# VHH binders against p49116, part 240

Target 1, 238 residues: p49116
Amino acid sequence: EGPLLSDTHVTFKLTMPSPMPEYLNVHYICESASRLLFLSMHWARSIPAFQALGQDCNTSLVRACWNELFTLGLAQCAQVMSLSTILAAIVNHLQNSIQEDKLSGDRIKQVMEHIWKLQEFCNSMAKLDIDGYEYAYLKAIVLFSPDHPGLTSTSQIEKFQEKAQMELQDYVQKTYSEDTYRLARILVRLPALRLMSSNITEELFFTGLIGNVSIDSIIPYILKMETAEYNGQITGAS

## First folded at step 13 (VHH)

Design y24 (framework vhh_enristomig)
Fold by ESMFold2-Fast, scan of step 13:
Structure y24 (fold): chain B 238 residues (1-238), chain A 119 residues (1-119)
Amino acid sequence: as target 1 above (238 residues)
Amino acid sequence: EVQLLESGGGEVQPGGSLRLSCAASGFTVSSNRISWYRQAPGKQREWVSTIYSGGRTNYAESVKGRFTISRDNAKNTLYLQMSSLRAEDTAVYYCATLSEYLRQFGDYWGQGTLVTVKP
């Protein structure tokens, strides 16, 4: 009955692999993305409301929204990741693949359109200068989405989403009181997350680390990790 | 054991400039939301400016374009650069970390530094 999120849920610190290679490679990109994915899932698991829904519901929610959470994490951590540099390296690789006829033009166009949508999303969030509290609540709104097909406990999920929306509104109205339409500008950005393909995100950021196993398939295992295992994945320590 | 210590206040003429400092101990300025507030005699404390963990800044309408909030991560210090000062800016200025909606952080205030704007 207290707030949905505490100040500990606002803290979202990505630890990048070190040292950064002179030239970006698939291993560095996938390791960085995996750390962000594990940080995002650990963040979700730390929310008492999320835990209260139970294991089966938790798994179904994260399977439905991991791409939205990951994309919000990319936007939030864009500076620490040097995301623009990573995306430029991927684009260069794709352009070279066109010249070598290694990939179909249709596939390359689809992937380039995805990168463009991702860049536009991250740019819009940067222009709005979304703060840590706003990111935490946006992630909560996405996580507690009751409208995914096949979900159970939808009334309880909707209640938590409404609580997230109300707490975000209270925060924005107080902190950005002079900007009457800020909340509306932020919320209108969220539908774009569902237009981005999770399959393309997986190929761009996870192809070298997951092997031939999908993110969907490993989510139940990640959510069952002990805290020490999460910490190891987040920092790269073992 | 968070401590915030303001400095840099003084007397200045209208149109003048002044820079306030807030030295933090037991608290990391680069990672946290930190605000400036002010209180004129007989009035309630008024929010002036905030800098967020991500570097975003926000200002009260009365100070927009005249005040600039910044921080030095190496010195663990918050600053408020004040320009085009007016008589209405006369107040004790406080550095603060506040949370009304999220109760885990705690509320910490400095002792304040007096700014007097008079001819």
Scores: ipSAE 0.000, ipTM 0.069, lowest interface PAE 25.2, mean pLDDT 82

Design y25 (framework vhh_enristomig)
Fold by ESMFold2-Fast, scan of step 13:
Structure y25 (fold): chain B 238 residues (1-238), chain A 119 residues (1-119)
Amino acid sequence: as target 1 above (238 residues)
Amino acid sequence: EVQLLESGGGEVQPGGSLRLSCAASGFTVSSNTISWYRQAPGKQREWVSTIYSGGRTNYAESVKGRFTISRDNAKNTLYLQMSSLRAEDTAVYYCATLSEYLRQFGDYWGQGTLVTVKP
C-alpha cells in the first residue's frame, strides 16, 4: 500500500494567541494549550489509517494517548510557544500557592516532578534536533498504540504502529545515514511520555477549562465535528 | 479577568438584518482570533464565523455571503453583521476564543444574545 503518512502530515503549524501578555495568566496558557490540542486532534483525524479504524476505536485511541500527543506537540512547538516562559510562569504560580498554603506539599511535589519530567523530555528532543518528519512518525507511533486497556481492533492498530516504526526507520537511515544510533536515541525517549500524568497536564495547561469540562469528555465531540466547523475553530484557512 | 459580552439580538422577519456586538475586556480584539458560535434550541452548538489574528476571516457554509464578521479596534468590539436572515438562523449567539468555546461543552454560563427569526 502507500505510506502511512503523506507530506501533509509533516506540516504542524501552531499559531499563538496575540499579543502575548506582559505577565502570563491562566487564560493565555489555556488558550495556547487548547490550540495545540485541537491541532493535534486535527492532525490525527487527517490520517487515512486512523479514519479506517472507525469512530469508536478512534475515540478510544485518542482518549488513551492525548497526553502523549500533546507532550510531543509541546516539544515540537516549544519555540513558537515560548514553552520555557510558560513553564516558568506555572512554577511561579505554584510557588505562590505554597506561600498562601493553598496546596499541600505532597501535591506540589507531584506537580513539580511532572514539570521536571516535561522539561527533561523537551530538552532531550531539542538536543536530538528532531525534525518534522521524525515528530510526525513519533506521533503516529504513540497514536497507534495497541497496548491500551479496552481497545478493540488491536491487530490493525499494531499493524499501523509497525508501519509507522518501519517508515521512521527508513526515513532516519536515509536522511541521517552518518548517525548509526540516531533511531535508537529517538525511540528510547518515548517511554517517558507514559510516565507523565494526564491529570497533571490538565491541571497545568487547562485550568480555565477543567472546571466545566475534562479533556476526556471533549475528545469525542472534537473527533465528530464537521470539517468546516473544525477548521473554523483552529487558526488559519482550510 | 478576560470577558466577552454579547448584545444586539432581537426579533426579525425572514430576510431581515441584525448586527450583533461582542465587547471585550482584559484583552485586545484587534490581534486575537475570536469566533462567533450559535446554539439553536435542541441542537448542538455550531461555529458560525472567525476573524483571525491579522484580519483574515472564515465562515460556515450556511452563512457564507449573508454574514460578515468585523472588528472595531477603537471600541475593542467584535461584530457580526447578519443579512438575509432565515428561520434556521434562530439561535442564541456567543462570541468566544477557542479555550472559552471548549469550556462551554459543559454549560455556557453567559447569556449570549438571542436572535429569533419569526415567520
Scores: ipSAE 0.255, ipTM 0.643, lowest interface PAE 4.0, mean pLDDT 84

Design y26 (framework vhh_enristomig)
Fold by ESMFold2-Fast, scan of step 13:
Structure y26 (fold): chain B 238 residues (1-238), chain A 119 residues (1-119)
Amino acid sequence: as target 1 above (238 residues)
Amino acid sequence: EVQLLESGGGEVQPGGSLRLSCAASGFTVSSNMISWYRQAPGKQREWVSTIYSGGRTNYAESVKGRFTISRDNAKNTLYLQMSSLRAEDTAVYYCATLSEYLRQFGDYWGQGTLVTVKP
């Protein structure tokens, strides 16, 4: 067997919408998030191990883990997205909504807690200076999670997850040989991803673009899209 | 606001031809990637064809050699020329950019244009 991921799978380049508006709005945030979601799903589709599981399994896996993949993508692309600026704009909007009595205070507090957890996650990853290879394997570990409810054929998924863990371990021990606890520090970050609500992620990042349609309902269509359409959308190229 | 309005559908016999139109407002056809999609009764929406801003085109395997996507930049309009139509081509046809596709996927898709191929 060859390695789970190749150098091609380490490359993860987000192209932001242009021009950037003077004031951040829902449509710009949703377009940016949409591009990251497409990039993340195109990345997953390019993995031979993922392709080998078949269409139904691919759809089930991505439906179960898209929020975790998306959050890892936010952390990895935080600089190019100016994520801190986006999150600050969302927080300002929520504070104004409380003052105008447009949303319940309890719901707003729940959403703000989610934002704080997201900021803490991204800060933790930045402090660890996670590299592109490490991000690729963390995404693979999340993608090949055999423990989601309703999955069938979990043995092959577990095999791919274990392969991802093994290859990450080998990479970290070889590349960061003087930091004996680096792998442990990286891996303990992952459980936090499952505590983040996919419903709140949809509300924060996809409200203006999706409207009444859930991410779960569009995933099968995105996974079936022509590769040229994916590339055109995520790069802004024609 | 981006708006796409499809027209040109109708009933045709097998082997016949139709030309669909998609009138665009709120964006420039020549500067954008625009696709045709279709949805047959009881089926998921299927990608049919794309034209890129540079004029390059791509087609689903099922329609290659039979369908031609084109645009008129002066009229800001996209076309789909369909020939050698088959019963399997019966569907409501939609045009969309990728962002428009996501926003209108599901309950809020525009009316589209119905193509019925009758034996």
Scores: ipSAE 0.000, ipTM 0.188, lowest interface PAE 11.5, mean pLDDT 80

Design y27 (framework vhh_enristomig)
Fold by ESMFold2-Fast, scan of step 13:
Structure y27 (fold): chain B 238 residues (1-238), chain A 119 residues (1-119)
Amino acid sequence: as target 1 above (238 residues)
Amino acid sequence: EVQLLESGGGEVQPGGSLRLSCAASGFTVSSNEISWYRQAPGKQREWVSTIYSGGRTNYAESVKGRFTISRDNAKNTLYLQMSSLRAEDTAVYYCATLSEYLRQFGDYWGQGTLVTVKP
């Protein structure tokens, strides 16, 4: 069989909303985050192995791991997003929320801890200088995770995860042959993704969504979008 | 289900006033950022005003000083008070969230309310 990922799966190009507002606001942050979420899900649905698992399994996998995929995307696109500036704007919004008694002290601490964890993760990935191929395979490893509760077809998912791990190892050994421990340094970063709350990610980045609509509820619709619809979303924001 | 229902549009003379309402169901206006948009025939949809969580407001330059956005948390309703209306303000007005990107995944837009300013 051929490789799990092709060169097309290495390409991960985020287009930011334009123009950038003079002052960052919840609208711009939500649009930027939504674009990254769409890009991440379109990336996943383009993988033949993912398609082969079937619609129900695809939905369950993405619901379980969207926060991990999104966080890897934030790290990969941190520079094009000016993520540090976005996080500073979010902190300012949180300060306003505290002044308005909208959040409890315990909740503020949880959110601030999440921001710190996110900054630490992105910083660690930047220090390792993770390349596009490595990001693609790390995303595949988290996508094909067989250990989430409620999953079916866990044997097939595990085989795809192992294939992703093997292909990442092959790539790293060939491309960074002089750095014997690079793969270990990369893989040891992955557990941090599971420590980050998807609920807090929604609060930080998707505050502009109407009502109590969750990312979990939107996932099936994004995964079912035709390619033309997806391209319309990416290019049509003005 | 999320629903936004706009009302209050009509015909007015230049210099007149109208108050638009946006009744929300399935979500709480006080905890969300909600905007007014408008679309004139043959033109792209234009952002008009936003009220943020906590009550801060922003306005498009073309309406600043003439329009006022507000909300009634008890009625779960958003308002747009329009004054000194001009022919250029003629459009269908919509209330919606700030995110354009996910609006296709549910009814995030109301049916709109038509405002016609003509001498």
Scores: ipSAE 0.006, ipTM 0.241, lowest interface PAE 9.9, mean pLDDT 80

Design y28 (framework vhh_enristomig)
Fold by ESMFold2-Fast, scan of step 13:
Structure y28 (fold): chain B 238 residues (1-238), chain A 119 residues (1-119)
Amino acid sequence: as target 1 above (238 residues)
Amino acid sequence: EVQLLESGGGEVQPGGSLRLSCAASGFTVSSNDISWYRQAPGKQREWVSTIYSGGRTNYAESVKGRFTISRDNAKNTLYLQMSSLRAEDTAVYYCATLSEYLRQFGDYWGQGTLVTVKP
């Protein structure tokens, strides 16, 4: 049968809010992160296999894996986002909070450990020089995870995950034929994504969301957005 | 929506004094923790001082004894009184709210106010 992903699913172009403000603030960070999240969800919903699972399954899958997809997106778009600059601004805020006894040391330690795990993940992906094709298939492997609690159609989801794994293997074998162990080095990076807290990701990147709404609660609405509405969100168009 | 507007910067000679103001809207100064930060050209931003909701104050070691943070609750305004100014104090100064929760990250409102210490 046809491939799980087409060439159109390999392109992943983040459009940043422009220009970057002189003073980084929660609104700019949140807008940048929201655009990446919207891009990631639009990417997922454009996959025919994902569409075939139906709306309820689609919502459950994305709610279970949005943090993993978002983190892969952060790694892929780290340069265009100036992610190191954003993380430095967050660290500066946390250091000032420590000096002023504003946050508990335990909470700050937890957030700092999350930032270190995120930096390590992004650095490992950069060192491996992961290409756009590999990122697309890693996202597909994460998206079609049959092992999240509460999922229906788990056998079909597992079939799509296995197809993603096979197509990634075929791509790596063809493109990096001289590097026999590249696929293994790439795949061993994925378990780290599940060790990162979605609650901490939400606090670091989505604190600027109006109405104290959770990412979990907005996912069904984003997945239902029409193309024009989605393009308005991702580009900042009126 | 929380807004902070900095003012009072300018050029002063070494040893001079200057008072910066930060006008607050959308929240009550006396009920919130508010800090002064500064960023010198080509340098990292640094924390200068904080006044806590309970009235306690704290200062960076480099400004202790020279700078005083205060507030006027009736005017809903924060102040930074700077004395014995040095060339090293040349920077853009800005104020920010601090939250005990990461849900409300500290924001910087406007361009800040420039302080230049010239010989």
Scores: ipSAE 0.000, ipTM 0.138, lowest interface PAE 11.5, mean pLDDT 81

Design y29 (framework vhh_enristomig)
Fold by ESMFold2-Fast, scan of step 13:
Structure y29 (fold): chain B 238 residues (1-238), chain A 119 residues (1-119)
Amino acid sequence: as target 1 above (238 residues)
Amino acid sequence: EVQLLESGGGEVQPGGSLRLSCAASGFTFSSNHISWYRQAPGKQREWVSTIYSGGRTNYAESVKGRFTISRDNAKNTLYLQMSSLRAEDTAVYYCATLSEYLRQFGDYWGQGTLVTVKP
């Protein structure tokens, strides 16, 4: 019985489109977000426990939690992405849209509330100085969630989630031994991920996708990508 | 408006060669990684090759040594030189960035360029 995650699962390196454009645009935002989404799904695929659940279960789990994984990835990669700059540009665009009456006030309010929740989450994670091991285990806890509707094999998923929780606790207690309440402060941040709408995340970050195509509908294709195909999209490896 | 327009496809015999082109507009071509994909009728889209902004290349195992990807940043054009073509290479070929690759999983996508390898 080995650990759920190895040191290789701590490595989470986002390669951004280069250079950053003079003016932030929907193409740059969508390309950046797509790279993070692919990295997140490739990360999940690399976990032996995830592979052991089988293709149908893997698809169902990722469909249920991709927004939570993506949001954790945004927090982890916030500096690499210049996320604050991206969010500021989106807010500016939304404020101009209100003044020009291009979108309904209720919809803009919902989107701005989502951005506020996202900023608060990322700021909380930054203030806690969450490290790479902690992010890896938090992503694993989110991935192996047995409580989403429509899942089968929930007992096995629950066992993997418990293993992730136990390994996170062991890591935090050993690494941050003088901070008795660190684990509690980290874990109370997780429920906020489920309050953020996947539909609004899609609108903010994946606007470049065809209008009636959802991330949910493309997940099976992303999960079936060969490693070389994934690397061809994300990295300069040859 | 990001646009990618593929051309250069046609019919060839096994062992033949073709050169595909992809004309890009609406984004900074030189700063982006661009890929070739292909899709045979009734099959899922398959990645073929990527050329990075810095000029490095990567290839699917099935095409290594037979296909060569290149770019002309001055012309905003991507190329795929195909040699030693096989029946299994018969597909519609598309060029895309990662975000456009995801966009192509919907009901609408560009026409691509058809390559048919006939005995």
Scores: ipSAE 0.030, ipTM 0.499, lowest interface PAE 7.0, mean pLDDT 84

Design y3 (framework vhh_enristomig)
Fold by ESMFold2-Fast, scan of step 13:
Structure y3 (fold): chain B 238 residues (1-238), chain A 119 residues (1-119)
Amino acid sequence: as target 1 above (238 residues)
Amino acid sequence: EVQLLESGGGEVQPGGSLRLSCAASGFTVYSNHISWYRQAPGKQREWVSTIYSGGRTNYAESVKGRFTISRDNAKNTLYLQMSSLRAEDTAVYYCATLSEYLRQFGDYWGQGTLVTVKP
């Protein structure tokens, strides 16, 4: 009971592998992305409402929304990650691959379109100057999405999503009282998250994963990790 | 482990010529795609030329007709023959492998060799 999110859920601090290499490589990008993914899943797992849904529902929700959650995390941590530098390096690689006739033009076009959508999303969030409380509630809204195919307990999930929406509204109206339409401008950004392919996100950011495992296959394992293991993954300490 | 070692850089006058070499170990030049890139001070890396595993070559528009990429299979070495050099060709030149897979491009870079075109 009480608010859906506490002050502890607003804190979202990504620790990057250091130093950034002179020439970006797949392993550095994958390590950085993995830290953000683990941070995002640890964040979700810390929410009492999420815990209350039970393990099976938790796994199904995160499998359905990890790409949306990850993309919000990329936008929130874009500065810390030097995301624009990472994306520029990937774009340069793809442009060279076209000139070198190494990959099909159709595939390169699909990946370039995905990168453009990602850049546009991150730029729109930066332009709106989304704060830490707003990011926390936007992540909660996408996490508690009752409309993904194959979900059970959809009525309870919908209740938590509505609670997230109400608390975001209350926060924005009190904090940005002079900007009557801020909430609407923020909320219209969310549908774009579902236009981004999770398969292309996985290829761009997680290609360095050992054992050729998919994000979908590792989610149940990550969600079952002990707190010490989560902390080790976030900081790279373990 | 894959290692690439560039050599042959130096100072040259405008209109001059240089031949750069890239010696590969742990990697077979003739059965892979391999490229030359360059980076001028304060600028991003620029693709210069590629020789593909099948022997086809491609060039950036700025160097077409002036530069020639080639390889020696027996020496496992990539070459860039540069002629009619201009001030704008001043850069550190790198050789780099291309992966068959999108994710592995640029994993193997040499340390570079400096080319300075001085009037």
Scores: ipSAE 0.006, ipTM 0.176, lowest interface PAE 11.1, mean pLDDT 82

Design y30 (framework vhh_enristomig)
Fold by ESMFold2-Fast, scan of step 13:
Structure y30 (fold): chain B 238 residues (1-238), chain A 119 residues (1-119)
Amino acid sequence: as target 1 above (238 residues)
Amino acid sequence: EVQLLESGGGEVQPGGSLRLSCAASGFTISSNHISWYRQAPGKQREWVSTIYSGGRTNYAESVKGRFTISRDNAKNTLYLQMSSLRAEDTAVYYCATLSEYLRQFGDYWGQGTLVTVKP
């Protein structure tokens, strides 16, 4: 009946805050991460199939998968973000926190393990040389996951996920025709996204959010933003 | 927006004293752990001192007995009183907070204030 994603859904351009500070700080990291999160949610909102599910379902889906979408976005935009530099700065902060008795060694080790999982994921995606079409369909597969608790319209969500899988298969088979197992290598990367803690992602990248606001609490607001309001967020203008 | 603004840096002779200030806005320093760090040219940032939300203090071994951290809750301002300054104390000094209100993990950093100990 027409493709799940159009060329407009393949385009995913992150605009970084400027200037980049000489020494990375929580404000710059949070602003960069917030722009990526807003871009990811705006991307989801633009999909007609997503819109067709209705506001309540849209909110539930994004609340369930924002960490997976965000992580895919980190991998896709790793070069633009200088993600390796951001992660190195966070690691340096964690090492300094041990000396100050600010954080327990157990907490630091838990967070370091999360950073290692994130680095492994991003490295695996880079090694596979995942292209923009593949990223768009992987994000769609993650977004249209029917297996999250509390979802309604699960049969419709499953149909959209199957459509995303079929269109990814068609794309990969045509574009990488002599790499018979490429699709399998790509798809086996996805379960790792669910092993990464959304709470730790939130602490690593969103510590600079105003007040005690959780990502869960802002999702309904972001999904209801007008285009001008959304553009203000991703460009830092109001 | 949470902001930290350091001041009070400058040039001093060895054995001299300086008092650094860090003015905080957008949060309450008395409810948070707040620290001084420093960074010498070509070196990593190193921790200098912390005053904890409960009022206890801690210091790096290299500054114990010479530096005193304090705060004025009414002015929402952190201080570092430095005495018996040495050439190796030359650095940009940064104010930083780790706050439960900032999700425990992230620190807000000021822009820094330069301290130069000249012979």
Scores: ipSAE 0.000, ipTM 0.185, lowest interface PAE 11.9, mean pLDDT 83

Design y31 (framework vhh_enristomig)
Fold by ESMFold2-Fast, scan of step 13:
Structure y31 (fold): chain B 238 residues (1-238), chain A 119 residues (1-119)
Amino acid sequence: as target 1 above (238 residues)
Amino acid sequence: EVQLLESGGGEVQPGGSLRLSCAASGFTLSSNHISWYRQAPGKQREWVSTIYSGGRTNYAESVKGRFTISRDNAKNTLYLQMSSLRAEDTAVYYCATLSEYLRQFGDYWGQGTLVTVKP
């Protein structure tokens, strides 16, 4: 069988809403995050191996790993998003809301720890200068995780993950031939993604969603959207 | 002026269910973000769930799939439906208002309602 990913799957271009407003608000942050989420889901859906697993398996995989894919996307698009500015604005809002009460301090501490973990992850990826091919394969490794509870077709998922790992290895060895330990440095970053709370991510980036809508509830809808609707969402055209 | 009053706590066996209520006075639930928190004996308070002004909901990982947050706008009352209860869910449960990220009105809390899951 051919390669798991084609050059088309390496392209990952986020189009931001109009220039950042003077004062950041939940709607701008949510619009930016939603575009990245839609881009990530469209990317996954375009992979022939992913399509071959069937709709039910596709939904289960994305529900299990959307936070990991989203976090990789935040790291990859950190400069385009001005992620550091968004996180600074959230931190400033939290600091301004702090009072002497122990509970508000405890909750803010939990959220701040999550933000610090996110910043640490994004900084480590930036320091390694991860390229577009490496990001594509890291996302594929995360997507084709056979170890999430409740999955069917786990043998096929594992084969696709192994194929992603092999193709990443081949790429890194060929492209960065003089850096013998680059692949190891990249792969040891991945376990940190599973320590990030998807619920805190949802609260920070998707609070602006309206209605009785959670990320879990919209995933099946997004995965079934027509290609034109996907393109409209990631560019804001429709 | 802002008042939150929790009720519905009690003793339950593992695997059981309980429905908690939070009656709000002095503000409108549908225009605010409202959360459930809990505090186990000797532990710090932890966030459990939020329902946002637009109706969107969010849950702590430990309760996702087992707890459901909802509100009745006509009664101005918040609910937490708890199912598949575990010993680790034993805590005093609190209702609180939050900003779009965490807090909106400072620390406006009720007195709490005790939930005890007995092995």
Scores: ipSAE 0.007, ipTM 0.276, lowest interface PAE 9.6, mean pLDDT 82

Design y32 (framework vhh_enristomig)
Fold by ESMFold2-Fast, scan of step 13:
Structure y32 (fold): chain B 238 residues (1-238), chain A 119 residues (1-119)
Amino acid sequence: as target 1 above (238 residues)
Amino acid sequence: EVQLLESGGGEVQPGGSLRLSCAASGFIVSSNHISWYRQAPGKQREWVSTIYSGGRTNYAESVKGRFTISRDNAKNTLYLQMSSLRAEDTAVYYCATLSEYLRQFGDYWGQGTLVTVKP
């Protein structure tokens, strides 16, 4: 009956580990990425429509789209994270590894292509100057995707996605009334999220953190976590 | 390498006290949010307390007024002072940053430090 998202769902504030180390390392990158992952999961679970789908359905949705949500979060928080600096450090490391023949050239090429796609996506979002409301609705559109294999309640999910699209359209048309094509420019960016491998995202941001346990396997635990426990781990607010 | 090493557990009588330690290496305790968690047999890991990089503290409702989290920046060590211990406080206690906490959802779980409150 009411809007899909409230003003509360527009707030998305990442707290970085402090201070940033003199030399970027796997620990700092993993801690930063873990905070962003948790923030993204908490954002999703705070949506009443998401909770209304039921535990099994909402868990399956997040398992299917966590990489898209995470990547949108990287773009939204790129400045706070100094993401360009992190990616440059990773690229430099990979270039040095190629020179020394320490890693397979095919593996390095695959990872470099992923980094390029990620940089291209973040740069396109920055160039469009996407605001907090637009990010919230884009995250809702990818969250409520009815087309992932194995999903139940696809008609309800589709209705929530259409509601997200409608509310984004209303917002953009009212806020950016002089820019007739803004909504189209924003929406055509979304397919690029599905070109990025969740396995490579895990390798770049969570290397050595979770072993063979995937982000997919920990999602049910995060979603079932009590609000008090979440606040103790992430926000520092209570 | 980053390590957090728990110690100080043992057996105590109800109403007793213990001080747990968490020694950090490879990163600075005062620069990070670090939490204490516990896991009783057959139960999920639960959050106990956090000290934030700015020095602020937070506690689970079940331990408020009985437990105190603190740190010694010179020793790069985190502490949990436990008082008025109850049978339900019996658990293995762990310290972790968020990324280390996520790591624990894998097949490998660190040893932690065992606290047993015997009636």
Scores: ipSAE 0.408, ipTM 0.711, lowest interface PAE 2.2, mean pLDDT 85

